VH-VL binders against RNA polymerase II C-terminal domain phosphatase-like 3 (CPL3). Designs and how they scored, part 22

Target 1, 181 residues: RNA polymerase II C-terminal domain phosphatase-like 3 (CPL3), of Arabidopsis thaliana (Mouse-ear cress) (q8ll04r923to1103)
Amino acid sequence: FASQKLSLVLDIDHTLLNSAKFNEVESRHEEILRKKEEQDREKPYRHLFRFLHMGMWTKLRPGIWNFLEKASKLYELHLYTMGNKLYATEMAKLLDPKGVLFNGRVISKGDDGDPLDGDERVPKSKDLEGVMGMESSVVIIDDSVRVWPQHKMNLIAVERYLYFPCSRRQFGLLGPSLLEL
Below, E stands for the ipSAE of ESMFold2; O stands for the ipSAE of OpenDDE; V2 stands for 0.75 times the mean of E and O plus 0.25 times the DockQ between their complexes.

## First folded at step 20 (VH-VL; framework fv_ustekinumab)

Design w2 (from u3 with heavy chain Q103K; at its last look DockQ between E and O 0.78; V2 from the best seeds 0.79)
Fold by ESMFold2, look of step 20:
Structure w2 (fold): chain C 181 residues (1-181), chain A 121 residues (1-121), chain B 107 residues (1-107)
Amino acid sequence: as target 1 above (181 residues)
Amino acid sequence: EVQLVQSGAEVKKPGESLKISCKGSGYSFTDYWLGWVRQMPGKGLDWIGIIYPDDSDTRYSPSFQGQVTMSVDKSITTAYLQWNSLKASDTAMYYCARDYEWKGDYTFDYWGQGTLVTVSS
Amino acid sequence: DIQMTQSPSSLSASVGDRVTITCRASQSISKYLNWYQQKPEKAPKSLIYAASSLQSGVPSRFSGSGSGTDFTLTISSLQPEDFATYYCQQYDSYPLTFGQGTKLEIK
């Protein structure tokens, strides 16, 4: 088993990045975001993006590029989101522009094999049963413990990444967001 | 090789229905938005809308909302633009185009050859 | 709706000339601006995205600049194959809108 590579399942939202819908962003913050996005374009590693067709801003967590490079050498990488296929596809393209990190190992709404997912637009929890098949060889990184009721022994919980003011309000937090600092 | 091949020219009368097609090949059809653009004779370009073939999600220009219907049949990698009742003012060239996205920047990077629709009373 | 106004509407030039075409948006669109080239009886062709980024396969004599409301397309040394109509197009917000076009003709 020493030669067999472990799987690393990465949550997207609030773990690797933070996204906010256009209608969740105040006008004053929108202007700041546009200026920051324009400046960010000139950097070798961009962290701020605007997606017209999805109607959202996305900010990548600092250090993400170094993390993905190093993790890919040690693990077989998987992305897991409760978002729809369009969102999952766009975030995978953003995180893996050359298509060499995940190789289609992207799990989105309806992929986890839960029969109840077909009756609901978004599942309440994440489950690797039926998708991975090798849970003893899996490490999970996610900001939310509650979404992994059946995989707690495999989970490394991380602090939520909250860049946008609306994301702080979503979790009931006071004070300025990272955008506001 | 990315290709968008549109159905042939149409000559119609006012009140008739019409469905024109755009067949994509050489790329993953369901992974890209597909747009429709109108060009009236001797005029510029008008955006009609875009459709995401995977789930048929659409965005219409208000000028075309309720006037045309965009749809896809992803099993044959084909998009459609459809009128229930044509008007003479619908006379134009209609293009389909792939709406390519990279890091939040969008461009129509491959275009069909166009379908000329002539509606004469 | 964001109106895109191009100037001039038409322009005559000789091979070898430097040509500048402008595009003005009715409100700020940051850098969310495309340029297309359309030859007679042909589909448009993408030239520039994000105001200044050259599409793959487009000759380096084409360049774009600008941000906010004012944008330019420049052809540094006009070639015979560059006689066409040029359109700007914004992707800041819906509906997507094109400029009215600038027809570039042989002088």
Scores: ipSAE 0.787, ipTM 0.927, lowest interface PAE 0.6, mean pLDDT 88
Fold by OpenDDE, look of step 20:
Structure w2 (fold): chain C 181 residues (1-181), chain A 121 residues (1-121), chain B 107 residues (1-107)
Amino acid sequence: as target 1 above (181 residues)
Amino acid sequence: EVQLVQSGAEVKKPGESLKISCKGSGYSFTDYWLGWVRQMPGKGLDWIGIIYPDDSDTRYSPSFQGQVTMSVDKSITTAYLQWNSLKASDTAMYYCARDYEWKGDYTFDYWGQGTLVTVSS
Amino acid sequence: DIQMTQSPSSLSASVGDRVTITCRASQSISKYLNWYQQKPEKAPKSLIYAASSLQSGVPSRFSGSGSGTDFTLTISSLQPEDFATYYCQQYDSYPLTFGQGTKLEIK
């Protein structure tokens, strides 16, 4: 019998990537971003994106491609984000261009029946009810431990990926951002 | 196969209301923005706006803001463009088009056949 | 609003000719530009996205180039079916805007 793969649940924001709204980016940084994005287009693997319809910039964590490739061999991959469905869908497309990694295994805000269809990423508790029936076979990777009160034993906490200045400010961090370096 | 099928030609008088439709098929209707484009007779293309069918989020051109309303009925994968009070200047061909997004690039990759709206007294 | 200006507004050419259409943006739009083809009594058809990426199913004789404010659509060898009106369209910022169009006619 072929062994069933374990499930790997991946957070998106500050875990696999960092996003910033257009209005959260200073004018001086926008010019830098535009230049960097233009340069990024020439690379075989892009990491910086501008999404007009979502009104945001997105920067993928370095090494994300290798990570997902290796992880996909060992795990059934799932995305679990507090973002809305549109955001989750777009991020899934970025992370899985061929559509082979997640295959629709994406949970976003509102999927659990939350009537609040707002774009606000309010921190809420996450659970695995919508992901799978067996919790014992699940590994979770997330930058935020507090959002998984019922699944701490399944959680691998990772360092937050903060690329944009606004994201650093959000977490009260001083000093230059990765964008500024 | 991705298809957008629009409702038939309309002949209306000024002041009348109108709602035209665009039905999507062959793809996940709720996962793609849908755009509307106007083309007046013998003229170029004018972007009206886009709507995201899943949550009905909209972006309007300022020129069309308050002049038309975009809406969606997800249950039948149909988008609508409506006027409350038509003007003669609304005479045009109206196209719906799927707004395909790929890594931050957007293109209208599939178009409806167009709905001709004629408004005359 | 970002204004898109195409040149020329009309062009006459013969089958086999190399044709070039230009599109200029009123401000920098990076590579956020599309090209469309529209034949009479038909809906527009996507040709190029991201300034230079060829849409699926479009013949290789079509190509796009440019970045910032100046863009070009090139047809390397004009075919009978290529006589149409061509539009550029920016998606850098709202509102999305089209060029006024370039009508390519048979000489």
Scores: ipSAE 0.808, ipTM 0.915, lowest interface PAE 0.6, mean pLDDT 93
ESMFold2 (binder alone), look of step 20: mean pLDDT 94; pTM 0.953

Design w3 (from u3 with heavy chain D31E; at its last look DockQ between E and O 0.80; V2 from the best seeds 0.83)
Fold by ESMFold2, look of step 20:
Structure w3 (fold): chain C 181 residues (1-181), chain A 121 residues (1-121), chain B 107 residues (1-107)
Amino acid sequence: as target 1 above (181 residues)
Amino acid sequence: EVQLVQSGAEVKKPGESLKISCKGSGYSFTEYWLGWVRQMPGKGLDWIGIIYPDDSDTRYSPSFQGQVTMSVDKSITTAYLQWNSLKASDTAMYYCARDYEWQGDYTFDYWGQGTLVTVSS
Amino acid sequence: DIQMTQSPSSLSASVGDRVTITCRASQSISKYLNWYQQKPEKAPKSLIYAASSLQSGVPSRFSGSGSGTDFTLTISSLQPEDFATYYCQQYDSYPLTFGQGTKLEIK
């Protein structure tokens, strides 16, 4: 019997992880992050990384490793990000160190067939028809509903993962970030 | 097998232009930063800069900015280092190297064989 | 710019000796430090990344330690093929910088 798994499309930012540029991180928080990153290297499951050439810190959502392992047994996994190709490549490598979860199923800025991608006057949205071709056989996990105007029936919305103070400010939230707690 | 193969030795006069090459093979050329390193005769290693082949994004050492240009032709998996006007002080061995990255740690893990550039009157 | 200072500049040792080479950064670089080996007329070879992680294919007699500003490369039992110049290099911030090198001569 030949049975095809359903596809699971995973948003990256604020769904699986949170990233912050070096220039968006205060010096006192940078000092904390450096200590945490050094300590995190000694843990069985690393969650905090520093990328010099991209100029950013990245924090993985707790439980990500177990989630990806289990999801891969039930679904064919796809990553979808509005980030550029460098970012998408680096995050895919980080999330899939053995290269066996996504197998090149990574969708980044411009891959979704949007002819107006990068135009500030047109709101950006995500679209699967140009890439996957079959909406009814997919489940989407994303923190943002409005970026999926044509796939709302397939969407499981999740709470945003906001680790860095600058990310909380980006979404207009008050109070301390997870880094500050 | 990852390989970086550089163009042959060059003998030039001050004021001449030069473009040397570094051809990568055996890996996904556009997915890794590529660096250039200078070694003057009998001296240590100087970082020139790095370039990301996919979009040609660059980082230059301040001491080399404006002195050389790095570029890439990704269709032939080849990086270039170019001078518009060579000086005698440019006499050195020039290496290209892949800047391998894993979990935010970077190392130059594969190096070209080097291109010796000699600039003298 | 972060200055990387190696000590000693050169040393002579016998096969079987334990050799240590130090590298000091002018400011904290956490664990963002590499070690390279360069044999005469050859390109450098990566030995150690992240201060203490051994690169694949490097003999286990090589080890690295340190964090912050002070780092050490150790060769536990020197072999004839270890004749080379050794460089540390930081990747904490731009510009990337190398130490001046330590030339190891085998007696």
Scores: ipSAE 0.780, ipTM 0.930, lowest interface PAE 0.6, mean pLDDT 88
Fold by OpenDDE, look of step 20:
Structure w3 (fold): chain C 181 residues (1-181), chain A 121 residues (1-121), chain B 107 residues (1-107)
Amino acid sequence: as target 1 above (181 residues)
Amino acid sequence: EVQLVQSGAEVKKPGESLKISCKGSGYSFTEYWLGWVRQMPGKGLDWIGIIYPDDSDTRYSPSFQGQVTMSVDKSITTAYLQWNSLKASDTAMYYCARDYEWQGDYTFDYWGQGTLVTVSS
Amino acid sequence: DIQMTQSPSSLSASVGDRVTITCRASQSISKYLNWYQQKPEKAPKSLIYAASSLQSGVPSRFSGSGSGTDFTLTISSLQPEDFATYYCQQYDSYPLTFGQGTKLEIK
């Protein structure tokens, strides 16, 4: 009997990737980003993207492709984000271009029945209600421990991935951003 | 197969209201932006705007802002473009098109057959 | 608004010819450019996206190149079915804008 895979729940923002709205990026950094993005297009694996319709830049965490490939062999992968459905859908497509990793296992803010269709990714509590399977078989990877009050035992806290200056400011961090380095 | 089917040709008078439709099928309707493009007789293509069917988020061209309204009915996978008061200058072919996104690149990959709108006194 | 200017506005060519159409943006749009083909009384058809990526189902005789402000659509060997009007379109910023079109006619 083939054993059922454990479920791996992955946070998106500041965990697998970092995104910044256009209006959060300084003009001087926009030029840098454009150059970097053009260069990134020539790479076999891209990590920097610009989404006009969402009005944001997205930078994938280094090693993300290798991580997802290895994880997919051991776990049933789920995405869990506080972003809206559009964001979640686009990020899922980005992280799974072949559509083989998540297979629609994406939970976004809009799926939680929150009537507030806002683009604001305000940290709220997360739960596994939308995740199929038993809680005991779930592992969670997230940069934010506080959003999982009922599932602390399932949680592996990871260091935040902050690429953009605005993201560093959001968390009160000083010094240059990864973009500036 | 992805298809966009638009409503039939319209003949209207100035001042009349109009709502034309574009029905999507063969794909997840709510997960793709849908665009509208105008083509006046013998002229080029003019971008009107795009709408995201899931939440009805919209982007309008400034030239069309307040002149037309985009909407969707998700339950029947149909998008609409409407005028409250038509002008003779609104005479044109109107296309709906799926706005396909891939890694930050956007292209109108599937188009409706177009709806001809004729406004004359 | 970003203005897209195509050249030429019209072109006459023969079957088998190499055809080149250019599109210039009023400001840099990186590679955020599409090419479309439109035949009479038909809806436009997507040819190229991201300046140089060929859309699925489009013949390999079509190619796109360029970055920044200057872009080119090339048909390596013109076929009878290629006589049409071609449009470039930028998606760098709103509003999305099209070139005025290039009509390719049979010589």
Scores: ipSAE 0.897, ipTM 0.965, lowest interface PAE 0.5, mean pLDDT 94
ESMFold2 (binder alone), look of step 20: mean pLDDT 94; pTM 0.955

Design w4 (from u3 with heavy chain T107Y; at its last look DockQ between E and O 0.72; V2 from the best seeds 0.81)
Fold by ESMFold2, look of step 20:
Structure w4 (fold): chain C 181 residues (1-181), chain A 121 residues (1-121), chain B 107 residues (1-107)
Amino acid sequence: as target 1 above (181 residues)
Amino acid sequence: EVQLVQSGAEVKKPGESLKISCKGSGYSFTDYWLGWVRQMPGKGLDWIGIIYPDDSDTRYSPSFQGQVTMSVDKSITTAYLQWNSLKASDTAMYYCARDYEWQGDYYFDYWGQGTLVTVSS
Amino acid sequence: DIQMTQSPSSLSASVGDRVTITCRASQSISKYLNWYQQKPEKAPKSLIYAASSLQSGVPSRFSGSGSGTDFTLTISSLQPEDFATYYCQQYDSYPLTFGQGTKLEIK
């Protein structure tokens, strides 16, 4: 029999959270972010973080904690990102501070068997075959359909989470970002 | 338990090369940034830089850029600080320290015992 | 570069005293400040991160406060083992920088 255990593969960027590099954030917005981050430290469930060594800000999507708690009861959770190993590790720690949700099931750049050595390009698409196999026991949640050419029937596409102004510009959207409101 | 064990004291002459070591044990060596800190005799602490052992990504203080080289051999969980040509002003205690990170806050939580480097004619 | 200036450079105090050490940054560093304790002939020890968060195993008589440019380390009732040099250190931006230190001596 095929496995009855269902896996949920979660995209990180623009799905569970939004990150922005320091050099993509204007000074006036960074001042606002610093104040919000300081206030956020007083809350039991923080949603805004600053990572000096990675040079980035990260904002978690509202409702993430309730979502992850409920999803973990129904699925074996996996994280999949096209980011490097450091980024993936840090985001997993952020999303799973107790280490009980993902249990090391984090897939990052190079983990899916895509040959990155000797070619200085980032992988063009995500693929589960090299890591998880191709059984019909997986559900994928991602904001981008194009990155899953081999798993389109398993994909649930979601609305992008765009907190930072630079992220709205990346996708060609007009009007203020959530930070600007 | 987490330990950082540094190589022994060195007495050198100006112009000589030197490579000192810091061996980590009791933790996943490649999962934490590792820093180097200098303390000149009777003075405070100077940050030299940090290195990420997994991929050897580095950040150097401008005061030390080009003056020293940080490196790692992750197969033996050992970090190195190296000079090609020592100066008398390099006389100091050199510490390695694990740069712990949680939720974007960074601090040096475990320190080596220090390596005293003396450079004189 | 962010300069960190500690005050005083040294002080003498008695067991049981309340001690306050200040640290001033040359520009805002939000709450990205550490405090370290260093005893003679030993490596520094982390006491406080994020300006006010006490490290595990550090006695509750130690506390930190401040944000932006002005920070304090307070020892509410000085104990014999607290005589040491104390350093603040910012992690807002590179290069990471330490204050020059405050030497706490027995009166």
Scores: ipSAE 0.799, ipTM 0.936, lowest interface PAE 0.5, mean pLDDT 88
Fold by OpenDDE, look of step 20:
Structure w4 (fold): chain C 181 residues (1-181), chain A 121 residues (1-121), chain B 107 residues (1-107)
Amino acid sequence: as target 1 above (181 residues)
Amino acid sequence: EVQLVQSGAEVKKPGESLKISCKGSGYSFTDYWLGWVRQMPGKGLDWIGIIYPDDSDTRYSPSFQGQVTMSVDKSITTAYLQWNSLKASDTAMYYCARDYEWQGDYYFDYWGQGTLVTVSS
Amino acid sequence: DIQMTQSPSSLSASVGDRVTITCRASQSISKYLNWYQQKPEKAPKSLIYAASSLQSGVPSRFSGSGSGTDFTLTISSLQPEDFATYYCQQYDSYPLTFGQGTKLEIK
């Protein structure tokens, strides 16, 4: 009698990864990114990606592969993003290249919106509708606590992952970005 | 099995309108960009543009911007390429192709059989 | 626009020959390059993506190399079914652009 796994709901942006639009990246940084991405291709586990059709760079949080592997053994994994379907789909593919982790358990919000155009300062809310029927069996990992007003007890707040300079600026942070280090 | 089936050959006159189709099957139609490529007789491949069926987001080649219109009907998993006024220079084979994405790399992995469009007076 | 220039435009070779086709980009495109094969009256077929990644089902005699501006497609030992037109295609930036093609003919 195997017990039912708990559900783990994972936010994407600033939680599992950080993305930046092409137009948000300075020319000097673009060159660095291109070089880094090319080098990244030679690594057994990639962390830096360029998506032409979405017009964005994406950097995965360090340790993401190990985290997802371990989490998948204990939890049924779900992705939850305020991005659109395209963004959610592409990020899901990125995070689950073998298609074994999420199995379509991906929730996206917004129809025509740019996944990166979302202003974190604008009040947005998430809920578990469509994720699971039993809230008590759900754990949420997200960098943003305020977006889960009805599920605070299920939430594990994590430090934001900010790789790109524009992302640091978005949150009013000073100093060099991880890209610049 | 992934398939793209295009509409049949067209013979038209200059000034006429035309809408050709590409029906996708065997995959989630709304999750993949779809591209259009022109090949004039005896010539190479020309990228027209791509469309994302879920929200109809489009990218056009500047050479084709305003000359053709890409659209989709998600309910029947069909993409369209249309002209409002054909020119003789539009005579070509037109291919639709699935624009597959893998870790930031994009390539056309499945192609339609092509639609031959002949425009002559 | 990024211009893709293939060389040669046409090539005659014999079965068993080693064949090399080159593609040059007008600016650096990193590894964002594809190779396609097209046979007469057929749609193109994807051979290689990301400059050097072989598509599933493509024979190992096909290989791609290069980065930046210069790329090559190599057929180590030409087979009868390899006589076709080959195209490179960049996906670094819009608009996506193809090379003019290289027609590989039987000698």
Scores: ipSAE 0.894, ipTM 0.963, lowest interface PAE 0.5, mean pLDDT 94
ESMFold2 (binder alone), look of step 20: mean pLDDT 94; pTM 0.952

